VH-VL binders against E3 SUMO-protein ligase pli1 (pli1). Designs and how they scored, part 7

Target 1, 154 residues: E3 SUMO-protein ligase pli1 (pli1), of Schizosaccharomyces pombe (o94451r108to261)
Amino acid sequence: YSRPFAPVVHSRIRFRKSPFYDILEQFNAPFVVPACVGTRNTISFSFHVTPPALSKLLNDPKQYRVYLFSTPSETIGFGNCLMEFPTPQMELRINNQVAHANYRRLKGKPGTTNPADITDLVSKYAGPPGNNVVIYYMNSTKSYSVVVCFVKVY

## First folded at step 1 (VH-VL)

Design z03 (framework fv_tezepelumab)
Fold by ESMFold2-Fast, scan of step 1:
Structure z03 (fold): chain C 154 residues (1-154), chain A 120 residues (1-120), chain B 108 residues (1-108)
Amino acid sequence: as target 1 above (154 residues)
Amino acid sequence: QMQLVESGGGVVQPGRSLRLSCAASGFTFSSYGMHWVRQAPGKGLEWVAVIWYDGSNEHYADSVKGRFTITRDNSKNTLNLQMNSLRAEDTAVYYCARDFYGSGTYFDYWGQGTMVTVSS
Amino acid sequence: SYVLTQPPSVSVAPGQTARITCGGNNIGSYSVHWYQQKPGQAPVLVVYDDSDRPSWIPERFSGSNSGNTATLTISRGEAGDEADYYCQVWDSSSDHPVFGGGTKLTVL
C-alpha cells in the first residue's frame, strides 16, 4: 500500500515537437497495442501520477494536463515520432470512464492528430495499481505503442 | 454477409410514439457504435442519434433531444430508437448505420431504411 | 453547429469529369467522407478520410480536401453515377456527424 519511494525510469518515446504543449514526464513504459483485423481486441495497463506532477495538477490545473500518446511501434526508436492512434475504430477508458477524443487519422496531414486529453478522468488519488487504462479497438493493420505523459499546455 | 435490417416504421398521428428497431448480423455488433440517420421525402440526410458500442453513452441532434431515446441490446444484436411526441417534421426514412465506437468517423454500412410518416 | 455547403446540382456529359464541392470553415482540418445515394436506395460510402476508397468502389472516384473546400471527383462519368452525393465530417467539438445538403449529379 506504500507509495513507491524510488523513481522509475522508463524508455521515453520522443514525439515531434508541438507549439501547443511540452512533454514534461512519461508515466509508463511504452505499452504495445498489437495489430488486430476483423475482430475486437482489448489491452489494459496502469500508470501512477508522480507526486511532483500531482502537485502541479492540483495547484495549476489550467497549465498542466495528462495526455495519452500513441505512435506506430516500428518508429519508437526514432527521435521524431508522429502522434497517431492505432485506428479510428477504438475506445479509450480511464478508470472505467470513456475518454472522448478524436482518434481519426488525417490523410495527407501528418502531425495534425492531437493526443487524448485524459486529465479529467485521472484519479489524482489513485493508489496501487494506479490509474487503469483500457483500449478497445479493431482494424489496426500494424502495432502501436502508447504512453501516458504529463504535459504543460500553452 | 453483413446486414442491417430496420423495422417498426409506419403511419402515426402527431403527438404519438413509435419504436424503431435495427437487427444486425454478419459482424460483431458489440464492437461498433451505431447511429440513426433520417431523410425526409425529397430532402437530404440528417443525423439523429448515436450510441456507443457498450451502450454507455448517447448523443442526439438538437431537433430530437428530449423526445427520442436510442438504446441497444448487444445480447440480441439490436439497435432501437424510441420516438415520442412525434411531429410532422419527423416524417422520414430512418436508416441505421454502423460507425467505429461512436468516436467520430464514417458510416461504412447502412440498413435499407424504414419509413415513418407522421400525419393525421 | 458546423455547417457543410454543397451545390444543389451538377451535370456532366458521359465520359467527362464531374466535380462536387463541399464547403466548410477550415474543412481541410477535418476528415471528409462521401456517400452516393441512388433513388429508393440507402446511401453507400464511396470515399472516406478525404481520399481513400472502399475496395468495391471504382478508382475513377477520388477525393481531396484542403482549406475551406473538399471535392469529390468522378472521372469518365457514366449513367450509373447519377445519384445524390453527400459529404460528411465528424465535428469533435459537438461530438456528432454533420452532413452536407447533398448534390444531385445528372449524366446527360
Scores: ipSAE 0.005, ipTM 0.501, lowest interface PAE 16.1, mean pLDDT 83

Design z04 (framework fv_tezepelumab)
Fold by ESMFold2-Fast, scan of step 1:
Structure z04 (fold): chain C 154 residues (1-154), chain A 117 residues (1-117), chain B 108 residues (1-108)
Amino acid sequence: as target 1 above (154 residues)
Amino acid sequence: QMQLVESGGGVVQPGRSLRLSCAASGFTFSDYGMHWVRQAPGKGLEWVAVIWYDGSNKHYADSVKGRFTITRDNSKNTLNLQMNSLRAEDTAVYYCAREGWLQFDYWGQGTMVTVSS
Amino acid sequence: SYVLTQPPSVSVAPGQTARITCGGNNIGSKSVHWYQQKPGQAPVLVVYYDSDRPSWIPERFSGSNSGNTATLTISRGEAGDEADYYCQVWDSSSDHVVFGGGTKLTVL
């Protein structure tokens, strides 16, 4: 008659399937990057990598990664969201370290933008307050939603 | 004032053991991963071992794996390194270091371990 | 295993800029931290997360990291800067901390 503890469930964004990775877990509720036209803005949030995910990252580093995903906020109600960053005029920092990723859309290839691989920037040994995410950006014509996910790569 | 103080070093013959300790003060010890880093006389820095903030995971350099054991006691703010089957190549100053988000923001002054016949 | 390569020594004239490099495969995707060590002393963090600096370190110290090379830059070099400098990264693939071999800086 014992009832299991209800797990913390974030609103999950369903991204279009990739042949290169599977999304196994989403660590945070979608964080809104508001539209910002003609000025600069900065947003920040934190996330915690679950102990089971940390164990898999350490034991199977060839198979598991931590990726940061972004999609237009207007589309998160659809089950086939495209991976797309808010603007090429942005900088992503994880724990005050610059994440090197391609924030520009590939010419003539919609839906081929890769998420940012932040695995090497994630702290695996620190306790609270968790991992800090900061996005500096300008000239985003619409709002975006950002999530950090645990992925299996192929 | 944040401090890390190592102790337990000395002169020991090959094949014997030593236990190093590091006493931490001035910060919440249980929030941080802790490392041991060594430096042989006249040589560079060499990472030895890490222990997670809660003691649940540990990693070792290949040169010490199976011989050294890293432990911690969060109730006493103490980090330990049990060194067994010591070799001449283990001769070094051993530093206790705090991991502040993937870098070492605080180091102890080190304790000298000399393995000689 | 991941390897960081530093020149064994660098010399600079007083008041001039010293540049110490740290080479590593795709090191620009990692965070590089720099330590200064003077004889008989413990290492001291001088630059962290590629380009940030602890408040007690002079603004003459700066860093950069891109592609396969990270660089520690010390402007207006002075005798007190003579030390060994080490770069360091976290290698997530091996779960190991990796140090460069060290660079001895001489101000002459």
Scores: ipSAE 0.006, ipTM 0.502, lowest interface PAE 14.3, mean pLDDT 84

Design z05 (framework fv_tezepelumab)
Fold by ESMFold2-Fast, scan of step 1:
Formats: sequence, structure tokens, C-alpha cells
Structure z05 (fold): chain C 154 residues (1-154), chain A 122 residues (1-122), chain B 108 residues (1-108)
Amino acid sequence: as target 1 above (154 residues)
Amino acid sequence: QMQLVESGGGVVQPGRSLRLSCAASGFTFSNYGMHWVRQAPGKGLEWVAVISYDGSYKHYADSVKGRFTITRDNSKNTLNLQMNSLRAEDTAVYYCARDQYYDILTGYFDYWGQGTMVTVSS
Amino acid sequence: SYVLTQPPSVSVAPGQTARITCGGNNIGSKSVHWYQQKPGQAPVLVVYDDSDRPSWIPERFSGSNSGNTATLTISRGEAGDEADYYCQVWDSYSDHVVFGGGTKLTVL
């Protein structure tokens, strides 16, 4: 299986700590959303919900969620990555269902964007290759890396 | 109860081949990347090889590259290590270990088998 | 290739805190995992992602990682903690798993 990124992007992304959630597990290697200006582009990848995460989702679904995170690829090797989507002009689909999320940052405060909550769109029983993620987008001035994570919410 | 059971170890002469197997149970084997890790008598842990959940990606430690082949059969929940051109330096207990999730490259080994001894001697 | 350095041995008195270090160039930028191995047994994961613990591991085990040194801390040491301890990282540059040389913990 192909590793699409330079080695620095292969590890777990360490996002800035949030008082609203803890990241417990990252389900996929960072997937690059390439820069794209003046045209539409599409990327897709898959992930599985691991058995430990599945058990927690089934037993306590209000405390555990599946979130999709994004951060500029250039920052991925650092320990304080900001949650930021590639462009407000995007559509996220999980298993061919549209995920409704705010892809814009809070005005004047970079990194205040919430990750996309995709929990209700995830198939807990998906066979290989797993849950399908598709991002349709345009007008992204730089590359971003996307990961799906298992989180505990407060 | 998750379990990994290695088999196929034994005593073999230098230059010969040996095939190790690891039988997995208690979890969805096809969702996890798997590793082989070895430990020479009285020495530390040494990583040997990794295989992705679907078998499409494989990588090896430099000391075994070109001699060892890692494979898996998801229909039988088995991981295999084919060891060719064995050397005295390959003498070790061989463990199969489950990665947290192969696509997470900072993964850890949350479950290990009990190991199988491979002795390469004249 | 990336190298992790551990002291070969560490001693702790019963009830006291043991600290086992793992040295590596810019190891604070990597995720460090720790394994306990008792004689004749397979390794057991005790700490992962620098500071997290599996649910089956006592809260006495904790970890930290910054700069060039990661540390496994075992509070209220007891005879059952006597074992070899290994640190481990995934080196994304080489796509290799790297283990430290191991530290023998003695409870005296």
C-alpha cells in the first residue's frame, strides 16, 4: 500500500488541546488534500472503527464521538497543530452521506474551527476497506492533512 | 479474549528455511496491521517486519530484508513469516504483535503472542 | 538509523518511585510507548502515546516525553514491578519500529 506523503506526515497528528474533547485514537495515516486553485478536485480514503472504539461507541454513544480533523500539512510535524479545514468551499461525504459542519474559522481567531462530527454517518460494521470518506473542494491555496479520530467529549 | 499464538519454530541449520505462523482470535484480524518482533537470548527486542491490514504494504528491518517475507491470510486469521537463508544471528524468540491500527504510524503493540523459539546452529 | 538509549539497570526501594529514561534525538516530537517484560514472558504494553495507559495497567504507571528524553515513572514500587522495560517509537523517516536497549528494574 502506497504511502502518499513525505515521512514527516506519517505519524499521529498532535492537535492543540481542547477543553471540549480528548483525542483517544487516530484511525488513519494523515491523508493529503492537495492545493487546488480555480478548479474542483476530489480526494477519497477509507478508515475502520477499531474494536475498542466500537465497544465504547456502542456502550456509551453520548460520551464518545468520531471526528474528522484537518490541519495545514506544513505544520504536521509540530506538537500544536490547529484545527483548520482546507477551504470553506468543500463538501464532506461519509459513506455517500453529506456531513454538515462549519468549514469556516471563527472570525479573528485562527484555529477555533471545530472538527466535523461524523459519528452518526459512520458504519460500525463496515467490512474492508471500511468507511468511505470523500472530500469535494475548490480554491485551497495550500495542502492540508486530514485524519479521522475517536474522541471523548465533555 | 484476544489471543495470538505463534508456531513453526525449531532448530535449523544455517542456510536453511523456516516458516512461522501466528493464529489470531478474539478480534477482527483483517482490520489490523501486524508485526513480527524478535529477541535473541539475553538480548533486547528487535523489530523484524510489518504488514498492513490488507497485505498491500510490507516493510522489513535491514538485517532481514531480501531473506524474510511477511504474508497474511485474512480468511484464516493467520500471519506468516517465511525465513530464507537463515543465519546464526537470526536465533531468537519470534513474537507476532498487533499494531494499534496500521494506518496510524505512531502505533503501539497492544497484544503480543507468547513467542516461538528459532535456533540456527550447526 | 534512529537510536533510543536506556540505562541498563535501575534500582528502587519498595514503596518508592522508579524513573526509567529513554533518550533520543528530538524524541519529544515522537510518540513513545513502553513495554514490561518478565522472565520467560511476552512483553506487555504499559504506557502508549507518551502518557496514556491501557485500562488493565495500574495508575502507578505514567509517562512523559519532552525534548530529548522520555521517562517512564512507576510510583509505589513493588516486587511485582521487577522486569525489563523497553521504550519504543515509530521512526516515520525510515518506516521502522525502533526499540530502546531495555532497562532492568530491580526492587530491593
Scores: ipSAE 0.000, ipTM 0.489, lowest interface PAE 17.6, mean pLDDT 83

Design z06 (framework fv_tezepelumab)
Fold by ESMFold2-Fast, scan of step 1:
Structure z06 (fold): chain C 154 residues (1-154), chain A 122 residues (1-122), chain B 108 residues (1-108)
Amino acid sequence: as target 1 above (154 residues)
Amino acid sequence: QMQLVESGGGVVQPGRSLRLSCAASGFTFSSYGMHWVRQAPGKGLEWVAVIWYDGSNKHYADSVKGRFTITRDNSKNTLNLQMNSLRAEDTAVYYCARAYEGGYYYYGMDVWGQGTMVTVSS
Amino acid sequence: SYVLTQPPSVSVAPGQTARITCGGNNIGSESVHWYQQKPGQAPVLVVYDDSDRPSWIPERFSGSNSGNTATLTISRGEAGDEADYYCQVWDSSSDHYVFGGGTKLTVL
């Protein structure tokens, strides 16, 4: 059976190149994680893995992954954005399952944090309701923008 | 059926200007990044410029930066290339092409026009 | 400036496998796309993202990309495969798309 593909296009955040992966597709419009000093906050949004990306994930799971990226909102217009999470004091959940990722910089250096690999937590079906993302966090001094991307790994 | 049709090519003297247009049909134009690619007679393909799906971001080859301007009108499904201060080295067939999978830079170009010839000569 | 190097020509006998290479510094970390261009015609995408093939392209076309070399492989070569072939990448460090110089495939 033929299934129509209606691509959804949204503003893309351009991250600094990594030798370990290439970003092929961004599944959501940048979602703002607002600053939160001295209190706790929770944000949530949803995304859909496109049918072409889902096909690649199922056919070549060693080559393709789904990663969650974050960068300071103030930088998203410049390109060459650094991968940084809002705070080490956060918890990421995909479809109500905890994503185990390292949210800390290596030795405090910017851009040394890897995106969160959420591939095993995302729905393997392209239909509704899609994938739910929830971020619990505290002590973020500035706003961050979060996107979920389809990547090719090396 | 997806189609791209270029127009506006012609013969022009060095230092003058020319405006190319590309009419898109058969797909949702506003969902795709668009490119201009050129090919000098008997030579290879050379990328010229790209524009994001919403017109908010643009990139140019160094050889045309400051002289060429890429624009789009999503309400009319048209892509444009304004070419100023033309040089003999700009002589080429100019193709418009769609960025594969909707406005992403890492994918190739899957739909191409037939091209329009620009000749810059004295 | 990123540069992609292709051999200017490759010859293959009918029914045999043709291999066209695309050399670039650490090209294995980039996504490579391949285009076929016949005389007087616009280019046609034959392989994208190193090894994926558009649904309208025969399975005889395949690609690979590792280290400093990407390769387009055309199995069971036929006269209709005669064309110029171009590799292409997006170089994020320069914000440019880069094409290789092209390879003329001849089926003898």
Scores: ipSAE 0.007, ipTM 0.507, lowest interface PAE 14.9, mean pLDDT 84

Design z07 (framework fv_tezepelumab)
Fold by ESMFold2-Fast, scan of step 1:
Structure z07 (fold): chain C 154 residues (1-154), chain A 121 residues (1-121), chain B 108 residues (1-108)
Amino acid sequence: as target 1 above (154 residues)
Amino acid sequence: QMQLVESGGGVVQPGRSLRLSCAASGFTFRSYGMHWVRQAPGKGLEWVAVIWYDGSDKHYADSVKGRFTITRDNSKNTLNLQMNSLRAEDTAVYYCARDTVYFGEDAFDIWGQGTMVTVSS
Amino acid sequence: SYVLTQPPSVSVAPGQTARITCGGNNIGSKSVHWYQQKPGQAPVLVVYYDSDRPSWIPERFSGSNSGNTATLTISRGEAGDEADYYCQVWDSSTDHVVFGGGTKLTVL
């Protein structure tokens, strides 16, 4: 399984449609971020950018991006899932580099949080070892599911 | 196993009030937006109202705005619809329905069996 | 107010493909959901997000949505498919759910 990558079908999370981007591809199966009350926790997983997505990133970097999405795990059975991070008290690292994003929710407007733009942190090489994701967090009263997606921005 | 059961329907005179209830079981009620949808005899589906998972926001069809009030009690897994100033046009089977997500801006994957409301003199 | 238009009735012979349309201005920019309702029963979700199917629904049911028209397609029509079918969207400009008028499918 070297190139081109064989087609991989992951369980898809259907997020609420955004006027600012379209989700074109999901790179990983949903990864659970467990509830964590009163202590700190760390989770990690890996993903690979497909060769077609990588080609688009290299040839048209203003139109295509790689975003990290999060939604409450209890809601992933059906669609219109809301973009919500597990807790504002978190740090996201991609390949050992800090991803700077707004992990807070807007009060009175749930689901308006932007996904984390990790495009500049992902490897531009499609082969191993791939991309490592690490989330450090505390104070999440419920579990969340995280996916990395290839998006087209407007 | 997941169920919605409506109650409170009946025959009522124009201008009177009626309260419908919907009992939810088999799923985490507090995590879903909830809707009321009605259907007049021999007619199509008409959306009535929605309430967000925590009760913080509500929306109503223009035909019922100001007369109907949607509420929920997450501790009892119950959805309610208070119907005031009832009109003949409100005669319908009223369905309780679960939205697929928190905010009630989506599809309805679980429906109750419906409860009949007849507004007549 | 946003309006969804469906034909009042569609007929199909057993084993043939039925197509039920749902017309709406720029409906391709919205997510369309489809419901089946048999007499005396509550509606059942058959297609959601334009083209996805719940696990309890046969693969004969499919959907599409582009431009001003969404379509529910029922392949290899069976007597058990006779029902009223409704399309539905969320209109974000008014924060309202909108249903189509319904289509009665007859299999003869």
Scores: ipSAE 0.006, ipTM 0.518, lowest interface PAE 12.3, mean pLDDT 86

Design z08 (framework fv_tezepelumab)
Fold by ESMFold2-Fast, scan of step 1:
Structure z08 (fold): chain C 154 residues (1-154), chain A 119 residues (1-119), chain B 108 residues (1-108)
Amino acid sequence: as target 1 above (154 residues)
Amino acid sequence: QMQLVESGGGVVQPGRSLRLSCAASGFTFSSYWMHWVRQAPGKGLEWVAVISYDGSNKHYADSVKGRFTITRDNSKNTLNLQMNSLRAEDTAVYYCAKDIYGDYVFDYWGQGTMVTVSS
Amino acid sequence: SYVLTQPPSVSVAPGQTARITCGGNNIGSYSVHWYQQKPGQAPVLVVYDDSDRPSWIPERFSGSNSGNTATLTISRGEAGDEADYYCQVWDSSSDHWVFGGGTKLTVL
């Protein structure tokens, strides 16, 4: 099967623009974190840092970072997705190290949550299958889609 | 929807130069690595060159090193291949191809432009 | 440079399963991608990262990769599957993208 308007293998999630960073590259296809009520769940996936991102991280580590983003799966097709984690009752691990981030949104202000800065946990020279991401969570009322992105910070 | 349109192919004598262009639309061109891949008549696919999203990194196949130069202009959404010192074995259809995030694969290809090097 | 070996041709009867192999030293440690090319057309990605497929590719297409052999499997073969198929890897030691020689699939 061949068609002129084939979809990309990895759909890029378009998040609401931040004055504090620009998203330059998305390292993985959106990974679904399923809704989970009354039980604990664990998801895992891997990603690779591309050679251009690796070069910038090595040469200018204060200006470039690796962030983990999350947004409700039902909104993924819209051009103005809000940064929102599945639940404040979650733990994120990168290469078996805990990522310390604030998974709560500000009360009454949806979309004010910052993405998780995982730059210092990323292996710049990870072999196959790449950098390992594990999310432990419970009490998520809907599904979320998670991506790891290369960003320029201001 | 994505589109890649190659141009600049033609018939040229050995030792001469050609410049190929690829016009991209329907995606954020400046976010992706771009490749040139060629295919000689009746033969298989051969990777030629790659350029990073910002133009800072470039790699070439051994068969074209020192003769071909890959460039891009993100303000115009164009990818270019400058081909110098052309040889008969450079005769091929040249495709521009888009890389994807994280997998180093070619998720979308143009229709190609024919380069014939004849004496 | 790393070398990928494919059989030049494979035949399959309609409705039967075609298997196209891609041989490489320790290829199981590489991510293998597969492209379909029909006459006069540009290649189309059909399988990536050994076993994943784009959402627009039929479930009849699947892949595997272990040891020294990667395999593209096309179940319930049909006339529209006739094409040349290429495997491809990224060789991190040389920063080169390597294609196999291609396999012509015929549905008889």
Scores: ipSAE 0.000, ipTM 0.477, lowest interface PAE 16.7, mean pLDDT 83

Design z09 (framework fv_tezepelumab)
Fold by ESMFold2-Fast, scan of step 1:
Structure z09 (fold): chain C 154 residues (1-154), chain A 119 residues (1-119), chain B 108 residues (1-108)
Amino acid sequence: as target 1 above (154 residues)
Amino acid sequence: QMQLVESGGGVVQPGRSLRLSCAASGFTFSTYGMHWVRQAPGKGLEWVAVIWYDGSNKHYADSVKGRFTITRDNSKNTLNLQMNSLRAEDTAVYYCARSEFWSGYSDYWGQGTMVTVSS
Amino acid sequence: SYVLTQPPSVSVAPGQTARITCGGNNIGSKSVHWYQQKPGQAPVLVVYDDSDRPSWIPERFSGSNSGNTATLTISRGEAGDEADYYCQVWDSSSDYVVFGGGTKLTVL
């Protein structure tokens, strides 16, 4: 069964084109990070790296990477989505290891944040239970959608 | 409440043009693909055209290619079908329908608008 | 052009199970969707992606799809199920939506 490339709502997010990478595959359906004001919250989900993607990562780790993307949930169906994390007051863990990334907007401008490079934190085993993602955060005024993608970097 | 309301149907002479509209409300129109599907009196459902959520892709049934044009205006939550060079066999109730996911199924349908091509 | 074949009619007694088939070449490799249409009304989605149901549809409606045949199954049939039923696929090779010819279900 080959699904047609119908609207990406509910399953795929189309981010603004980057000169630094191409998104080749999205490993999970968008996971909602709900708004959270004045308190802390935690969300978790899992994803699997496909065997073909895992093969490319093992053979060409400088050319292929795994990035975690985030964008406001309200706009995910429009395409040309901006890369923005829910809040700079967050911690991302992959398989219980801290991912070090800049969760702030560059010079305060929306959409200037890079996705989190989690390549070195993902499991090189393609079977269950997969890769665990945990986001600890506080002070997000709106909901965000998070996806893990396989990318080719330039 | 979610609604799709078709308008613009009527009686038109062969070779003329007619424009159908579909007004959407109760959901975020700009995040869904949309279809036009027709049904001739006493006959089955026949797919006419589809347009992606952002208007970037459009596909048409072979019977209407070159004659019909599907468009949308996401700022007004409207779907349109421009029908040119109408033929007797285009006589049908025309439905607009919302597409969900990447499957091509239609989860919500309008009530339809009747197009009759006759002299 | 891809073609879906349905029987023109199916009859069941009240309380019995109705099975409506949709034939297509290698249809098991496609996602099949089913619509119910009552006289003078718009179609209503009853099964999508082979076997999933919208929340507004009773659980006695179910679907399956394998090989060259997809099937809509309506258990414990009742008078309110009388309608025309259409199967539908998206043909990815042509990017066209294809409907079956429809099956009239009578409960008598």
Scores: ipSAE 0.000, ipTM 0.482, lowest interface PAE 17.2, mean pLDDT 83

Design z10 (framework fv_tezepelumab)
Fold by ESMFold2-Fast, scan of step 1:
Structure z10 (fold): chain C 154 residues (1-154), chain A 125 residues (1-125), chain B 108 residues (1-108)
Amino acid sequence: as target 1 above (154 residues)
Amino acid sequence: QMQLVESGGGVVQPGRSLRLSCAASGFTFSSYGMHWVRQAPGKGLEWVAVIWYDGSNKHYADSVKGRFTITRDNSKNTLNLQMNSLRAEDTAVYYCARDRGYYDSSGYWEYFQHWGQGTMVTVSS
Amino acid sequence: SYVLTQPPSVSVAPGQTARITCGGNNIGSKSVHWYQQKPGQAPVLVVYDDSDRPSWIPERFSGSNSGNTATLTISRGEAGDEADYYCQVWDSSSDHVVFGGGTKLTVL
């Protein structure tokens, strides 16, 4: 069995393990969200859901999800990365649809933020054009790295 | 069916060069990242280098960086390791290994299900 | 550079359970793979992604990974299990594959 898409090897971010999900696959190389103080910025990138992941999403949609993760870029090399969004002043769009997620950090509980569940916004078609990600944001004091992952939920 | 066959090993003097090859068959070679892993006599496994499926990226262990060059020819299903400025510490059996490459239902982490038989490189004066 | 630590040797009596550990800083956040190597042979994958097993590997082989320690467990040890065992991770910070130093399992 030949696969329609060539395999892609990405630099991987190792997030702190969660009792609620396991990260099975990372669909993109970490995309940097630059620091942005006193102004507005926008970043965009694309990703493709692999055919094996797409098959699992279609055959068992309650067990498998697609999540968008974010972590401070400075921590990427250390493993046990905390799930943190760049700023509560952000909007995430997948294929031009707003993703509704909690982008705020809880006081006294850093890294307790959940990744954004974008499963329902992702194209279930394996071919082009793939999936477009756009992040609009302001007032981020440091850079962040963003990845889209295939997860198994418990 | 699926095979990885290393060749090019031998005895060589310090400071000289040697080129190893790995012939792949029985799978879509262009769909997988390929690695070289070595093992000195009586010692453990040591990762040497990786080349991505399309040749676009390469990584090397610190011990060989600047001396070894990993290349591939997808039209011929071959992986190569050019070893320059050889040292006594490079004496080892060199294995060609196919990584996981393309993602599957159990994740995407690199592991080696398929290994060649190895080729012995002896660097001695 | 990331380092994996294994005990140099482990002994087990026939029919008993052998446990081989692989220590690494926050290794529980990584996927751990295990290889068996017999003298003069290439390594054989016995456990991958912490706890999954290739279909040709006996169910006596199992794995776990949590915190700072991953463990390969071999139940009902047999003479044929004598080999060197290596743990392995991929370190995303360096884009390097890292092997443990290996553990020689003796069944006596």
Scores: ipSAE 0.000, ipTM 0.486, lowest interface PAE 18.2, mean pLDDT 83

